# Miniprotein binders against q9rrp1: the designs that were tried, part 8

Target 1, 274 residues: q9rrp1
Amino acid sequence: MASLNSALRTAQHVRTATRGALLWGYEQKLAREVKANGKLPRHLGLILDGNRRFARAAGLQREMGHSFGADKAHEVLQWCLELGIPSATIWVLSTDNGSREPAELAHILSLLEREARQLAVDPRIHANRVRVRAIGQHDNFPPQVLAALNNLEESTAGYEGMRLNIAVGYGGREEIVDAVQSYLRTQAAQGATLEQAAENLTPDAIGAHLYAADQPDPDFIIRTSGEIRLSGFMLWQSVYSEYYFCDVYWPGFRRVDFLRALRDFQGRDRRFGK
Below, E stands for the ipSAE of ESMFold2; O stands for the ipSAE of OpenDDE; V2 stands for 0.75 times the mean of E and O plus 0.25 times the DockQ between their complexes.

## First folded at step 3 (miniprotein)

Design sf1
Fold by ESMFold2-Fast, scan of step 3:
Structure sf1 (fold): chain B 274 residues (1-274), chain A 102 residues (1-102)
Amino acid sequence: as target 1 above (274 residues)
Amino acid sequence: SPEELKDLRTALQRLLQAVERLKETGDPELEKELRYVARLLEFIAKLLERAGSPELEEALKILEYAADLLKELKQEGNPEIQRALQEILRALRQLAEAIEKS
C-alpha cells in the first residue's frame, strides 16, 4: 500500500491543484453568467432517464442505480433553489410499466415512500417554502406509499416559495384523458347536456383540468441519457417548451451540465429571427 | 459491507474493460465513451465512500479527479487523452490490488 499511497498522493496533488482549480473556476464563471442573464425557466421539466442503463452498463444491481438517481434528484433540487427557479416537475415513474419487473416496480415504490417521508421533514423544503405535489394516477399504489405522498403534500400545501411536482404513475395521454373526464364531470354538475359540454370545450378548458393547472406551462425540459424524445411528458403543456437533451445518465448529471443547459436556454431567444 | 465490496469489485472489472476498449477505439463516439467512463468512476467513488475503508481514501480522491478530467477531455487523437487513460488504468489496477488485499 505504501507505493499506492505515496504515488497516488503525489500524482493527485500536482494534477488536482491545477485542473481542479480550472474546473471549479469554470463552474463558478458559468453560474455567474446564468445569474447575471437573469432569464430562468418559469417551470423546469426534468425527465430523469438512465438509472437502469447506468447500473446495467456498470454491471451492478439495478437498485443502486435508482438509489443514486434519488440522491441526484436532491442535488438538482438544491441547484434549483440556489438559482431561484420557481417551479419544477420531475418525472420519476410512468404509467407504462411493461418493461419493468414486479420486483423493480416494488423497489421504486418503496424508494418513493422513503424519499417522500424524508422530504416531509427536510429543513430545505420548509426553509425555502417548497410546495410538493405528486401528480399522476395513484389508485393502484400501496396504502403506505399513498399515505407518505399525502403527508408530504399536506405538510407543504401552504408554501409559496417554490413549486415541485413529482410525476409518478404519470403519462401525458392519461393526463389528457383525466382532464377531459374532469371537465365533463364539472359540466354535468352544472346541468350541461353532452352537446352543450362539447360546445363549451376549448383548449383553455382542458388546460384548466390538467394536474398542475395552477402553474405556468414548462418553458424548458431537460432529458438525460441521450434519448431525443419526450415520451409524452407533459404532452399538452409542452407545445411551446424549449428542449435540452443531455447524453449523461441521470446519476452522472453534474452541476456544470445543469448550468450549461440553462445557458443554452438563455441563448434560445437569439434564434427567433429567421 | 461484503455485498458492497462485491459490487465494487464488479464495477471495477467493468470499468477496467471499458477503459481498455476506449484506448483502442478510433470511433467518432469518443466523447460518449469518455462520458460513460466518467460516470463509472463517479459510481465507484460513491461505492468506496459507502464501504468505509481507510486504505481506500486515497483511491476515492484519485477517482474523483479522473472523473472530472475525463469529462473535460473531448479531443480525438489528443496525446493528453492517451496519457490520462494510461494513468487511470494504472490507478485502477493498483486499486484492484488494494481491494484484493482487503
Scores: ipSAE 0.000, ipTM 0.210, lowest interface PAE 17.6, mean pLDDT 77

Design sf2
Fold by ESMFold2-Fast, scan of step 3:
Structure sf2 (fold): chain B 274 residues (1-274), chain A 102 residues (1-102)
Amino acid sequence: as target 1 above (274 residues)
Amino acid sequence: SPEELKDLRTALQRLLQAVERLKETGDPELEKELRYVARLLEWIAKLLERAGSPELEEALKILEWAADLLKELKQEGNPEIQRALQEILRALRQLAEAIEKS
């Protein structure tokens, strides 16, 4: 009974939020303000948080929350394309899965395989020349999931439009370790001793070996669900990023929430005093 | 029975197609709401693939939620859309009743 009442309350909230004429007018005003300002993130980071809590609040299975979250990611990708945001990194699955049941993790990986295969043939991806890359540690993924991610990356590798990174099996500390290992292997291949490699190590050298090193650092990061932390997302690259924390769960993230975040970004001065 | 489950899956697929046709009306607010209903119907289809008692109970709850979402949608400025919404709502309630009886 309580689960059904929760689902009805969530349905009522969704209905009110999407059908409100006043909210529609506010969204249109925000869209005009954002477009008039013209300043957009060069690289947008998105921490997709709240799928499980959204499903729980609606009285649904956790697996459905992840499916709605995937649908929301497609909507937000469309908003990014419409505005002309050049790069986005979406954090889908972390390296830390300690709180997940094996069945839930299996479902997330199955959903990831399905979404990767669908995205590889999505007319929107090809029409907009979106280059898609999966970043993270994938050694422990099922072979069919890895095959789907590799196919998606290969089928878009020649595109020069928007850059989309799907962070899966991703952790910031693991990325830094991978970067250092990559740096050391490059130095070794050039005949450098360990001492020479140590002397040659700079912040730029680490940066050059990060997963998305060919793209600018994220200048704006949005996290949903009200958690006021980055949880290691792009830990090295986010040093100078602006952060926006939205209280809504990811599947409930609306275009008005997205536009409000962008307007907030546009109002911030990125000044570093001497 | 297996034949009754096939009939339910067919009815659900036709209902999903009706929702998909309606959501391309050019009204962004209505489209957003119908996208949620379409996702709920897709999840019900998945539950009907392995229709044990727990799956049928979950499908019933989801159908009731979808019906309540549609019941609250009002398109008083467009009688054709309002009529289509009422027809979809009736079909959802009939599907829920059929599952309850199984």
Scores: ipSAE 0.000, ipTM 0.226, lowest interface PAE 15.8, mean pLDDT 79

Design sf3 (at its last look DockQ between E and O 0.47; V2 from the best seeds 0.00; counts 0 for: pae E 11.0 > 1.5, pTM E .311 < .8, other shape alone 10.113 > 2.5, unsure alone 63.719 < 70, off the site)
Fold by ESMFold2, look of step 4:
Structure sf3 (fold): chain B 274 residues (1-274), chain A 102 residues (1-102)
Amino acid sequence: as target 1 above (274 residues)
Amino acid sequence: SPEELKDLRTALQRLLQAVERLKETGDPELEKELRYVARALEWIAKLLERAGSPELEEALKILEYAADALKELKQEGNPEIQRALQEILRALRQLAEAIEKS
């Protein structure tokens, strides 16, 4: 019976490889359908969630989940470039980082430094003229992280291709406060009184002072890990965003999951545009 | 049962020869050869379904799955497809050897 059991184990490996090939074929079909439809997000928002849960499910340390999550972000960037999505914002780290253990936070910041340095010299960034910006509050980041982020922004500042925003140290409430402060400072520099600034305040005036105000509002936002909430992601800009909540943890977010989300986005036009 | 096992061995040997021919030719028209392999796998799967042993039933499910996948798959220069074909070949050899030893 040992020979038959060996054949069954081999057949199980073939089953796995065949499922991979089938999934690949489905992905290619889906990719062609998404491209043929032609409607793509003008500004895609991505709320990364589930790194810790992914590591737990795989029997790994939490820090490894964040490392796999960083690798996944590179894959998603590639998918956006392949499809020609013109703007993307990826939420990497919120302002609410105080509940994390210091070692975990240090690991995340170390990954951020590494990824920023790698992006600054990434051939895909330069060949596709991707302008990269870090948005959020960075005052308390270690100097080496700040230097890596600044170098990435400066080395891509002149690019007019895809726009990539990395939301790190980011919170939507903090963004609104920063925008109001920026608006008031501009008004004061122009000699306006508080009463005049109040009278001149409009939604567009605040919008002009948000992070990355030179980009369209996100029209499609994907959140992984099955959480059905925005948690302050782009609070002002997401007024008309379509939302897609994916049950997959971020490190396990596959190209087929991404394409399914885009198909769903495209189908929403058919539900409301017919 | 013994007659069906003998027929199964014959069918598996023919399928293995077809798969080896596909691998050995290096034919750029691999889609046509893959469809031939898929049809042969479908025929083998139907034959195996009648055999009735638990191990052969598991092999049958895998062969049916592979045949269905191959019929719908468009071939490209994809290492995943090449790897799947090689794994199918290895599985068919192991299955034929196990049946012959029994």
Scores: ipSAE 0.000, ipTM 0.211, lowest interface PAE 11.0, mean pLDDT 73
Fold by ESMFold2-Fast, scan of step 3:
Structure sf3 (fold): chain B 274 residues (1-274), chain A 102 residues (1-102)
Amino acid sequence: as target 1 above (274 residues)
Amino acid sequence: SPEELKDLRTALQRLLQAVERLKETGDPELEKELRYVARALEWIAKLLERAGSPELEEALKILEYAADALKELKQEGNPEIQRALQEILRALRQLAEAIEKS
């Protein structure tokens, strides 16, 4: 019977080794295909979903799910830098927190503070000249969180490399309202009447007052967790974006999943224009 | 037991189906199908640990066919997929040898 036990051990070892080798091999093939095509998103949007469900599925506390989600965001930033994606916006916290427990929200904000402090001294940020900016409504954030975000923005403000936006306290309708208010204040400062401001209002005028107006509109948006909607993410800017919906939870999002999404984006360009 | 032999036959037929599918579908599904083949080999090994029956002759022929079919698959310029394929073929040969000796 020793021959059957040897065969069983071999089958078990082959299963583990084959899984790793196949994932790596397929990832390398996808990377070559993506690089050979050469078409990359000019501005990549990422809707991060599934931290809580990932933690539940793994038998972990919710707070651990958010920490793993932050770790994944660092991995994806590295993949963007390696490929040369010029701009990315990551949606980490919406304006609608009514369903979140106060303790969970406090943990997310504390994690955001720690991540902002880490990014401000991250050699990757400075070596690649990444300009990091927090977008959204921040007036009700704890002072230490605001200080960390402001320090990160100030320390990267002069950079002209990759643009990274962290959407936190962000909602698309709130962004549009803020843009209209900003537009109206600019018109008032120039002595315009309400009627003149109304006549001067165009889509481009609203666009010029959005949070990331100095960057191109997102041309590709990825959402994890399998929900087939944008939930107002970059509502004004995303009208011509391509969308990719991935069934994995954000902390489980792999480089192979990222490369598959990019290959899909590249295939859409070939279908809709040569 | 008769149930163990039925399970062995089912596992081997599923391995054959996976091999035929790999021949038809090509590279976009290769990762999924090769992982299925590796998993099927684990199931077969567990069943063989318990089965001491004349029906093992039929199981051996099915394993030999699957090994030959996988060997005919061609992949260009991916050394990791080729390495994984060779490891699967090695496992199939070792399972065939173990069945033959039992």
Scores: ipSAE 0.000, ipTM 0.201, lowest interface PAE 16.6, mean pLDDT 75
Fold by OpenDDE base, look of step 4:
Structure sf3 (fold): chain B 274 residues (1-274), chain A 102 residues (1-102)
Amino acid sequence: as target 1 above (274 residues)
Amino acid sequence: SPEELKDLRTALQRLLQAVERLKETGDPELEKELRYVARALEWIAKLLERAGSPELEEALKILEYAADALKELKQEGNPEIQRALQEILRALRQLAEAIEKS
């Protein structure tokens, strides 16, 4: 009995190791193909969905699903850096997430604080000159979370490498409202009347007041969890985005799944409404 | 049977030797030795099928999976193939030790 159980465990290790090597070999081939094509998104959007479903499917607490989701975000950052993707926006927390259990929200915010503190001292951030920003509505966040986000932004503000936006407390309609309010305040400060501000209101004028207005619109948006919707993610900016819906929960998202999504993007004919 | 266990042990030893050779051989020989490992795994699989225990059936599925995986690994002599081969070797040694204690 004990010898046979040892043999089974050993055989399971052989299976896992061999599967790992195959997946790796395929991922390296696919990575070479994706790199050789050279058509990469200038701005990658990521909708991080399925953390709770992952935890439930694994028999884990919901909190562990969010923790593994944070760890996965570090892997995706590495993959973006290795491929030379210039900008990425990751959606971590929506405005609509106010309906979550208070304990789940507190856990997500504590993870955000931890991850912000880790990124502020991450050698990869500094070596690659990654400029990190938090985008969304944060006024109601705990002071310690705001301090960690602000320190991360300040520590990277002078960097001109990859742009990383962390969408937290983010909603696409709320961003448009904030952009219009910012536009109106700017027009008022210039001495414009309400009529003049209305006449000067263009799509570009709204675009200039979005949270990440100094970055190009997202070329490509990946959503995990098998859900076929944007849920307001980059609502204004996504007008000409390509979309990829991956039937994998975010903590289970692999490098091979990411490379498959990029290969799919490479095959897209972007017409821009023509 | 005691004879099937002896044959399994002999097949595992041949597999261990083939995987050790794979560790030392460059790319062109890697394909040849990977075929030898895959054949040895298929033979171990067939021996385990005859032994008729649920644990041996699971060991079989794992060995078949490892054989298929090694057949697909016929591609480029990559450092990760060497790492995977080292893990396979470690696992096969543990399997051999487990069979020796049975």
Scores: ipSAE 0.016, ipTM 0.321, lowest interface PAE 7.4, mean pLDDT 80
ESMFold2 (binder alone), look of step 4: mean pLDDT 64; pTM 0.531

Design sf4
Fold by ESMFold2-Fast, scan of step 3:
Structure sf4 (fold): chain B 274 residues (1-274), chain A 102 residues (1-102)
Amino acid sequence: as target 1 above (274 residues)
Amino acid sequence: SPEELKDLRTALQRLLQAVERLKETGDPELEKELRYVARLLEWIAKLLERAGSPELEEALRILEYAALLLKELKQEGNPEIQRALQEILRALRQLAEAIEKS
């Protein structure tokens, strides 16, 4: 009996002692598998959910969660660049901010300004020819935030490599309304009557007036935090997207989680994949 | 045990000191990443104050994340920085194994 119990405890100790070493290899194995498969999203959507819950779980202030979330966004951009994902849209701030404290919203906007200014001079952005665009409704943003976003977009406008959209002040329904308004103003400028504009309206016409109309629709969307919904993210463009819902909060999203999501995407047969 | 928790806190403090030393290399991107790792290690220190089963499980998850972040960094930079990062990664693995054992 003592010998058996001792053997079990030794086996458990050995297994526990070697577990840390195995964790280091798992991520590299996933990366090789993803690369060997070769199928990558043409346009990756990311819903960065869980900053507040991450901070709450850690007993930290909400502002800390947003800072950690911004740091994570930079890491994920690097992973996209390393794998060669050609387009990504990250949802940073929605149009619906009703539950946010004024101080929290001010912090998020200040953080956005700082991150936009840093990205504009980031060697990764310029070396990889990343075209960065802020999409959404920005009319009520502070002037310095708008200046930082405009400078980032202007300094990368000529790039033809990876396309990165930062969705801030973004809502899918608002995007559709903006697209319809844009379509109607274009028709009016061409001398069309309201009746003629109605006759000329097609799904493609709406699509042509969406915020990132020059890019392919997202074919893969990842949401963190375990909520199984898109909350209007790229509402028009996502009709044929594959979805992946990850239980981790955004600041806790690891490269291994990212690679698992991509492996899952690679295992799926799309409707037209015959 | 109280002795095991003391050992974990001591290991974490030494790891934090190693990260702080690397932050002084003068590379702004490396400094940013190491500052984030330092914040994660401070969070783990807070979890080790209570050190219940849920807190230790959360600390392990955070350690795994910090290790993956540093592992990405070790594939970049000069050989001297890479050796220092590798030492920090070994310390993180030792801390994770100690928590799993406890």
Scores: ipSAE 0.000, ipTM 0.155, lowest interface PAE 15.3, mean pLDDT 78

Design sf5
Fold by ESMFold2-Fast, scan of step 3:
Structure sf5 (fold): chain B 274 residues (1-274), chain A 102 residues (1-102)
Amino acid sequence: as target 1 above (274 residues)
Amino acid sequence: SPEELKDLRTALQRLLQAVERLKETGDPELEKELRYVARLLEWIAKLLERAGSPELEEALKILELAAYLLKELKQEGNPEIQRALQEILRALRQLAEAIEKS
């Protein structure tokens, strides 16, 4: 009986995503408006939040929320390809796993391995020449997960279409530390002393050593689940980003929600640090 | 057992095929609801790949959700569709019973 109550919540989420000809008509209007405006994010950031809460609301295990979340990521990738968004970074797994139970983390990593293997042979990836990279700290991942991520990166490394970054084992502070370390190693290789390296350090030097330095900074970041914070996502690169916070949980994120976010982005007058 | 799990996966595949066939009736509202049921059945298939106690418990919850969605469907003007829906519901109950007994 309690599982039926939770099942009703899941059914409501599922039905809400596709409710009637009215929502379809509104979605088509939004799509036309977004395409007519023509201004798209050069680099879209996505914080995929709410998988656990979606599962809880539905009376399902947390692991099922992550699986539904993975399915939603595939749908959103398709929407990005259809609109021609040139770069996207999706935040799948944080470096801060202190609150996760070992079984949940193991499940997320297993799901990541499966998704990476599926994506590596996905016709959409190859037909659209999508270059996929995993960004973050991966040294402590299981070997099979690393192999799957490396295979995905290698199989798409030559592509010059859409750039897709999958942020796994990712934290903004850790990225900055990695960038500084990379900068210092580059300086050392050039024979610089510590004093010279310090003198040569600039914001641009840090920027050049970030994980996706060959791509523009994200100009638009969407977070689901109603939390109005970035949690360190692309901390250095997001200084001048526009932010959109959506109340729906990630697995319940609809094409209409995506289009509303883009329309909102198009209406904003961006101010670059004056 | 491995044989019991194979039988469950086969029953689930037949059930998914029945749902997909019913989607072809040309009723857009029915087709929409059946797409959700199909997705739920696909998740049950993934759970049955591992088939530990937590996965089987989760499969039962998803089966309950699928059964609830199908019971909510009203096709008063089409007795053939109503009969097909009842047959699918019966198959879902049989699958749930088999999982509970495994």
Scores: ipSAE 0.000, ipTM 0.199, lowest interface PAE 15.4, mean pLDDT 79

Design sf6
Fold by ESMFold2-Fast, scan of step 3:
Order: C-alpha cells, then structure tokens, then sequence
Structure sf6 (fold): chain B 274 residues (1-274), chain A 102 residues (1-102)
C-alpha cells in the first residue's frame, strides 16, 4: 500500500490480519450472491467522504486520514475489477476549497501527484486495460501535479477495459457551466447568433458537453460518512441514479460494506423516468 | 447435539432482543452497525440449522468477529450505550461457549 509507516498503522495491520480470516466466509457468501444475481452498476459513483473524521476518531493526524483514504481507493478499485464493474467515478477533491487550510490542500495535491504516478505504473491498470481520466477544473494545479495526471491519462488512453474517472477539482455546478461554455463555443464556430444558440440548446446538448460524455450516466452512487446528500456530484448525470448512503468513514469502508451496497442495488427496481 | 442447539437458539434470541432494545437510542451510526450484527446473527442461525461441524466452526468465527465489532462500538459510546453493548457482548460470549460444546 502507498501510505507511510506509523505505529498506529502497524497496530491496525496486525488487527486486520487476525480478523480478516474470521470475516472471510461472510464475504465469500455475499460475493457469491452478488455474482449469482449478475446485475452490476454500469457506472458506479463513489463519494469518498470521512477521511478527516476517520483520522480524528482514530487519534491520527488529519494528513494520515487522506493517506488511508488513498489506500482504500486502491482496495475498492481491486474489488471493482474482481466483480467486472465497467465504469467508476471517484470524487477525490471538490472545487470548494474554502474550508481547507492551505497546508491541507497542498498535502492533498502532493498525495494526488504520488498516487497518479503510482497508478500509471500499476500492473493492475495495464493488465486489466483500465482507462484512467482526471475530470474537473485543473488549470490552477501545480505543474508537477498536472504532469502526473496527464501522464496517467496518456499511458491509459488506448485501453478499452474498465473506465476509471478521478474527479479532482470537481464540482457539479462548475461542470454544467463548463458544458454550457463548450456548447456556446461550438455554436459560435458554426456562425450561430446568441439567440439561435439559445433556441438550439437542449438537455442532450448539455449532456454531450459534460466531462465524461462518452460514458453512461452513473446508475449507482455510494457516499460514505452518513451524509444523506450528493453535494453536486455528477449533478446533471445523476438524475436517474440509485443512491446508497453508508455510515462508515471512507478509510473504514470494508469489502462487506461494498458487497452489501451492491446487494442492495440488485434488489432495487431502477425506473427510467419514473 | 439437539440439546445444545436448543440452548444456542435460546441464547441467539436473547441477543437479538438486546440488540433491538439498543436500536431505541436513535444513534444512526450505531443503528447501521446493529443491522450489520443482526445480519451476522441471521447467518449464524442459518449455519446452525445444519448442525455439521464445518457449519458450527464457521458460526463460532463469525461470533468472534461480531464481538470484536461491538467492542469497537463500545469504545465510542456514552456510558448508557456502553453498558448495553457490554450486555450484548456477554450474550455473544455465552453463545460462543454453547457452540463449543456442540
């Protein structure tokens, strides 16, 4: 795993190894049930909430919470690959940084750079032909962070397996604004007046200009930490999504929690427009 | 044995009643963990239906895991909640002892 050493991390690993064996049978039962049902999300959304609260509850520094959160994202990616989920979007960093101290933001961006570099050479990514894309507003990111994200995208751009979107500097309202701007620029290039562009605007036109327009809309969204809201995550695309709210903090999200969420999804009737 | 399985089911019923009383606290995070423990207990009950040695051994392992989860929740609760969790942990230990006798 990518996280750095700590006395508390060592204690947690010993605890996890001992108890992992005891839970194995239950996880296997849930995994068999999920696979037997066969219905999986076409596009899974993950709102990674609770890193700071996890660290606080565990008596750890805030920065450690983000590192554990990154480790958890790698575990969940593995679970998605094992089950054959075709597409996933993980929300790592929003556009709203007003509540974050500059030092915390700098740490998150440094961690993002390291994780992007690690993922670019990860055998799992290349063996499973995972196409990784960073979505959001990135113009103000440090050059080394942008270079790492661009390298990750370039090295996986030709892959046709699982699609993984990493939402960083992402906000649903900002995405919609970007889509409208893209649409208007397209109209202007075609010689349309402002009035003509307004008359030609449709929901499909907005959809066509969203960040991951080439992928299906998310049909299932999981948020950790017990907050019962989406906070603008894929605001336009989530109109017909099923939602699952899990009370655990993201770094504490277990494979059994993941499988239970999928089992819940499998029991739901998804109604198109109803 | 049939006598020991009857004792196991009685202990499980007592545990489920204790868990149900604890739900009245209105703590959403605790409620989620209680629902998780209830699912583990339902699985244990299903394993006990067959009474084979592999099923009993698996049930014991899951009981130990449930007890560990409840110990974690106890550390974060207020005094009244922690006392209720202690009662549930005692019931889990009693059930584990009964399974060992089978």
Amino acid sequence: as target 1 above (274 residues)
Amino acid sequence: SPEELKDLRTALQRLLQAVERLKETGDPELEKELRYVARLLEWIAKLLERAGSPELEEALKILEFAADLLKYLKQEGNPEIQRALQEILRALRQLAEAIEKS
Scores: ipSAE 0.000, ipTM 0.112, lowest interface PAE 18.3, mean pLDDT 75

Design sf7
Fold by ESMFold2-Fast, scan of step 3:
Order: structure tokens, then C-alpha cells, then sequence
Structure sf7 (fold): chain B 274 residues (1-274), chain A 102 residues (1-102)
């Protein structure tokens, strides 16, 4: 009964995304525990994994998985706002797209354009003074996608509330290279020789030239789909981060899963009360 | 179009009402299956609320999938369940036609 099995998985993921009576009670208990503890991530990293596997498990097209994933990102943003998490970085598209078909990549970019335009006029963004930035390498993006991302960034640039970074065309090694190039250009503008620039190079100097240098390093990173690796996500900044790996595919990530991850973070032993 | 999307939502509400009637069968295993179908239909409604015309073909595939699932729930010798399943299938066909025309 392969068809029925796939249908049950779709229904299970949909049911997981909706609140049942028992889950509602458990979520309320977790929310009380998280609030009572009071410790929240200063900067939350999210690796959004499992859109394609979610769609495949449900017997649906891959493109639908990405749409469900975008819906989940909006839900998680709301949960971050409700709890008062100061900064979040979400990884939605890497630099390495060699395994993606051109049609799938085109669909993801079209979805990104639509979501960026919707977010730019979202009352939640403006009411909560959320500053949104797209980080990564965007040179190869279609002009309309770049225009949508730039409009979103410009319309929120003056905000001092929650900081939201959308990592698109993002890779950790590429970020480090961009930071080094930025550092060297700054040194050159100050009249430094290559030798002087080399002598002045420190970890802090590189840190100052990363995409989100004006924000704290991520102290907590969540990856969905159960894969126990970061794949270069915020490679330089994640040295002291705590990591949480959730087995659920991103579109099936529930508020109870989010709260459970936060409770786990709150129980982590950080040497010297960091 | 906005008017077609309203008709679509109305048809979906009728389908959810038909599914809810099946929950009253008293069969614990059938009730579990019906709960899953109801959740799937709720997800389709949320998807359609955000989807434009280019994505409506995706909704049709999910509806065909739901129709196949409902056929598996058919029980021999229980006329109430059979009538309720026929009502759901009729509503599902009506919803699919509305989407196809949009």
C-alpha cells in the first residue's frame, strides 16, 4: 500500500504542523518552562533542511516542499517575535546548487522574490521594527529578485528591533573570502602595504568584516532533518555556538519542537556563565 | 480570480463538514484515518489561500491524492459510512473542478 503509506505521511506532517489537544497542553507547559527560565538565544541560527524530503515522503512535487518551507519560516518568525529573540539568521539557499535542476532553482528564486515582496509590507515586520537583511553572494540572481531583496532591506534599514538575516547564495567559506577581501580593501584605502595588512590581520579584524558583524555571534543553531552537521553555516561565527539537531523535516517543524529546542538550550552548561 | 477563490474556499468548507460527519462512526481506526484526512484538507486550504494561479495545478494533485485515500476508507456493509464517503468524493470533485477553472 505505497500510495496509502505516502498519504499517511502527508497527513502526519500536516497533523504535526497543527495543534492537537495533547500537544497544545504540552506546548503550554513548555512555553511556561521556557519563559520561567528567561534565558533566550541572543542570536538564533536556523538551517532549513528537509523541504524536498518532506515533499517526497508526501508524494508531492519538490516545488511544493519549498512553498511549505516558506510558510514554516513565517510561523517560526512569529514564534521568535513572541518570545523576544533579538536576532535570527535563516539559511534558505546555499552557494552550491550543482545538484539542483535549473527549473527547481528558478522556482526557488521566484518564491524568494514573492516572499521578499510580501515580507516588505508585512505589518509584523513594521510593528515589531524588524531589520531584515539578505546575506550572501547575489551577483548571479535575476534583477527582479535583487530588486525585491534590496527593497526589503532598505524599507527596514532604520529599525532597531529584532534583526533577521536571510542567508541566500550563502556559504561559510565564501563569507570568509569576502571578509578577507573587504579587510584588504579597507587596509588599501588607508595606504597600508601588503606586509602591513598582513601584520594587522587578526581574528577580530576578520570578524569585523563578516556579513552580520554588527550582531552577536550565534549562540544557538538548530538544523532540521536529523543531519548532524553544519555544512559551513556561519563557519567563522559558530565556534562557541550550541547545536540542536531535530529529526523533523523543516515544513513539519512544530512550535513544540521549537520550544523543546529552546528548553534544551537553557539546560546547556556554559563554562563561566557565558 | 478572487471570486473563484471564494467559491473554492466554500467548496473546501463543505468537504471539511462532510469529513467531520464521518468522525461520528465510532470506529477508532476509521476515526484516526478521518482525522488525518481532515488535517490534509486544512493544509490544502492554507496553501490555496496563499497560492496564485500558477500553483493551482499543484493543489489538484493533492486533491487527487486525498480522493485515493478516501477510497481506501470505504467499508463494506455500513451504509452510513458509504454515504458519507460519497458526499466527500462529490465535494472533492466539485473543488477540483473549481480549481481547474481558475
Amino acid sequence: as target 1 above (274 residues)
Amino acid sequence: SPEELKDLRTALQRLLQAVERLKETGDPELEKELRLVARLLEWIAKFLERAGSPELEEALKILEYAADLLKELKQEGNPEIQRALQEILRALRQLAEAIEKS
Scores: ipSAE 0.000, ipTM 0.155, lowest interface PAE 18.7, mean pLDDT 76

Design sf8
Fold by ESMFold2-Fast, scan of step 3:
Structure sf8 (fold): chain B 274 residues (1-274), chain A 102 residues (1-102)
Amino acid sequence: as target 1 above (274 residues)
Amino acid sequence: SPEELKDLRTALQRLLQAVERLKETGDPELEKELRYVALLLEWIAQLLERAGSPELEEALKILEYAADLLKELKQEGNPEIQRALQEILRALRQLAEAIEKS
């Protein structure tokens, strides 16, 4: 049975070579420029903003916006794999849901469960040896959602290809608090007093206890929807990141937008600090 | 160009008017689907307002989806509704061709 999301995805893929010729030359030029430069993000951060506004602007149900957003995340994952981007973190759901209705949150969590189960058996994941990890605070998620996320993580834990982090129930301040708690528990397990733990605390010690500490810090972060802020996304790790803010809503984010962002990244000067 | 965008917006406005005339047919299912097509056309209008190459590609994809929806609304036994649906489909195809060439 075809859903609206499936039908839209199929319509997008059925575009003929002559339809879309308007964008063909421009996309090809961008792709050549990006490939010729060769510099790619080592860790790409994606703030998937605009699903709700996309649905409202189109006069569609809010739930359709989140489904379109999930479809777009699959497309962008494919673009990352094709280019060889080694690590990506996508921000799907924050810790702050005070402005969301319970029904919307329940729908997002249901969609997350379905997407996690589908991703666990996705041939792209296994063929490209993608290691998928859910980061954030998950204690209050429904058991079936936790089971789906755990299954996805366990089924890919041995892979050493691309690293994909799905940030759900994620907030930067909460991550820092969790890192400090993890650090303190490690110190306590080694028999340290609170005074000794305080003496041993360094920025690197906090960094070592962040959710994706085994991966490089994000060097490039893209946010859709035109909001010029990070909203706490990877707050500790983003100190030296380059930022790109795109005016399109996430479900409307296209390959040309992606390539344009990468070309912009390639033209920027980066500084490495202490 | 600004003149080309004005022409595209005019074509889209005529399309919206045609859909609105059809919505009052007394068929609740047809009205529901035509209301959805009208919302897709309004989305296209917003994309054309920004008028970048990515926006034009998205507008084409939405037009194709709207055309597919209209093909499923073939109503037998009412020649007026059938003619109006075919005119809307023709206008969608013409708008898609115009965007493609711009």
Scores: ipSAE 0.000, ipTM 0.124, lowest interface PAE 17.6, mean pLDDT 76

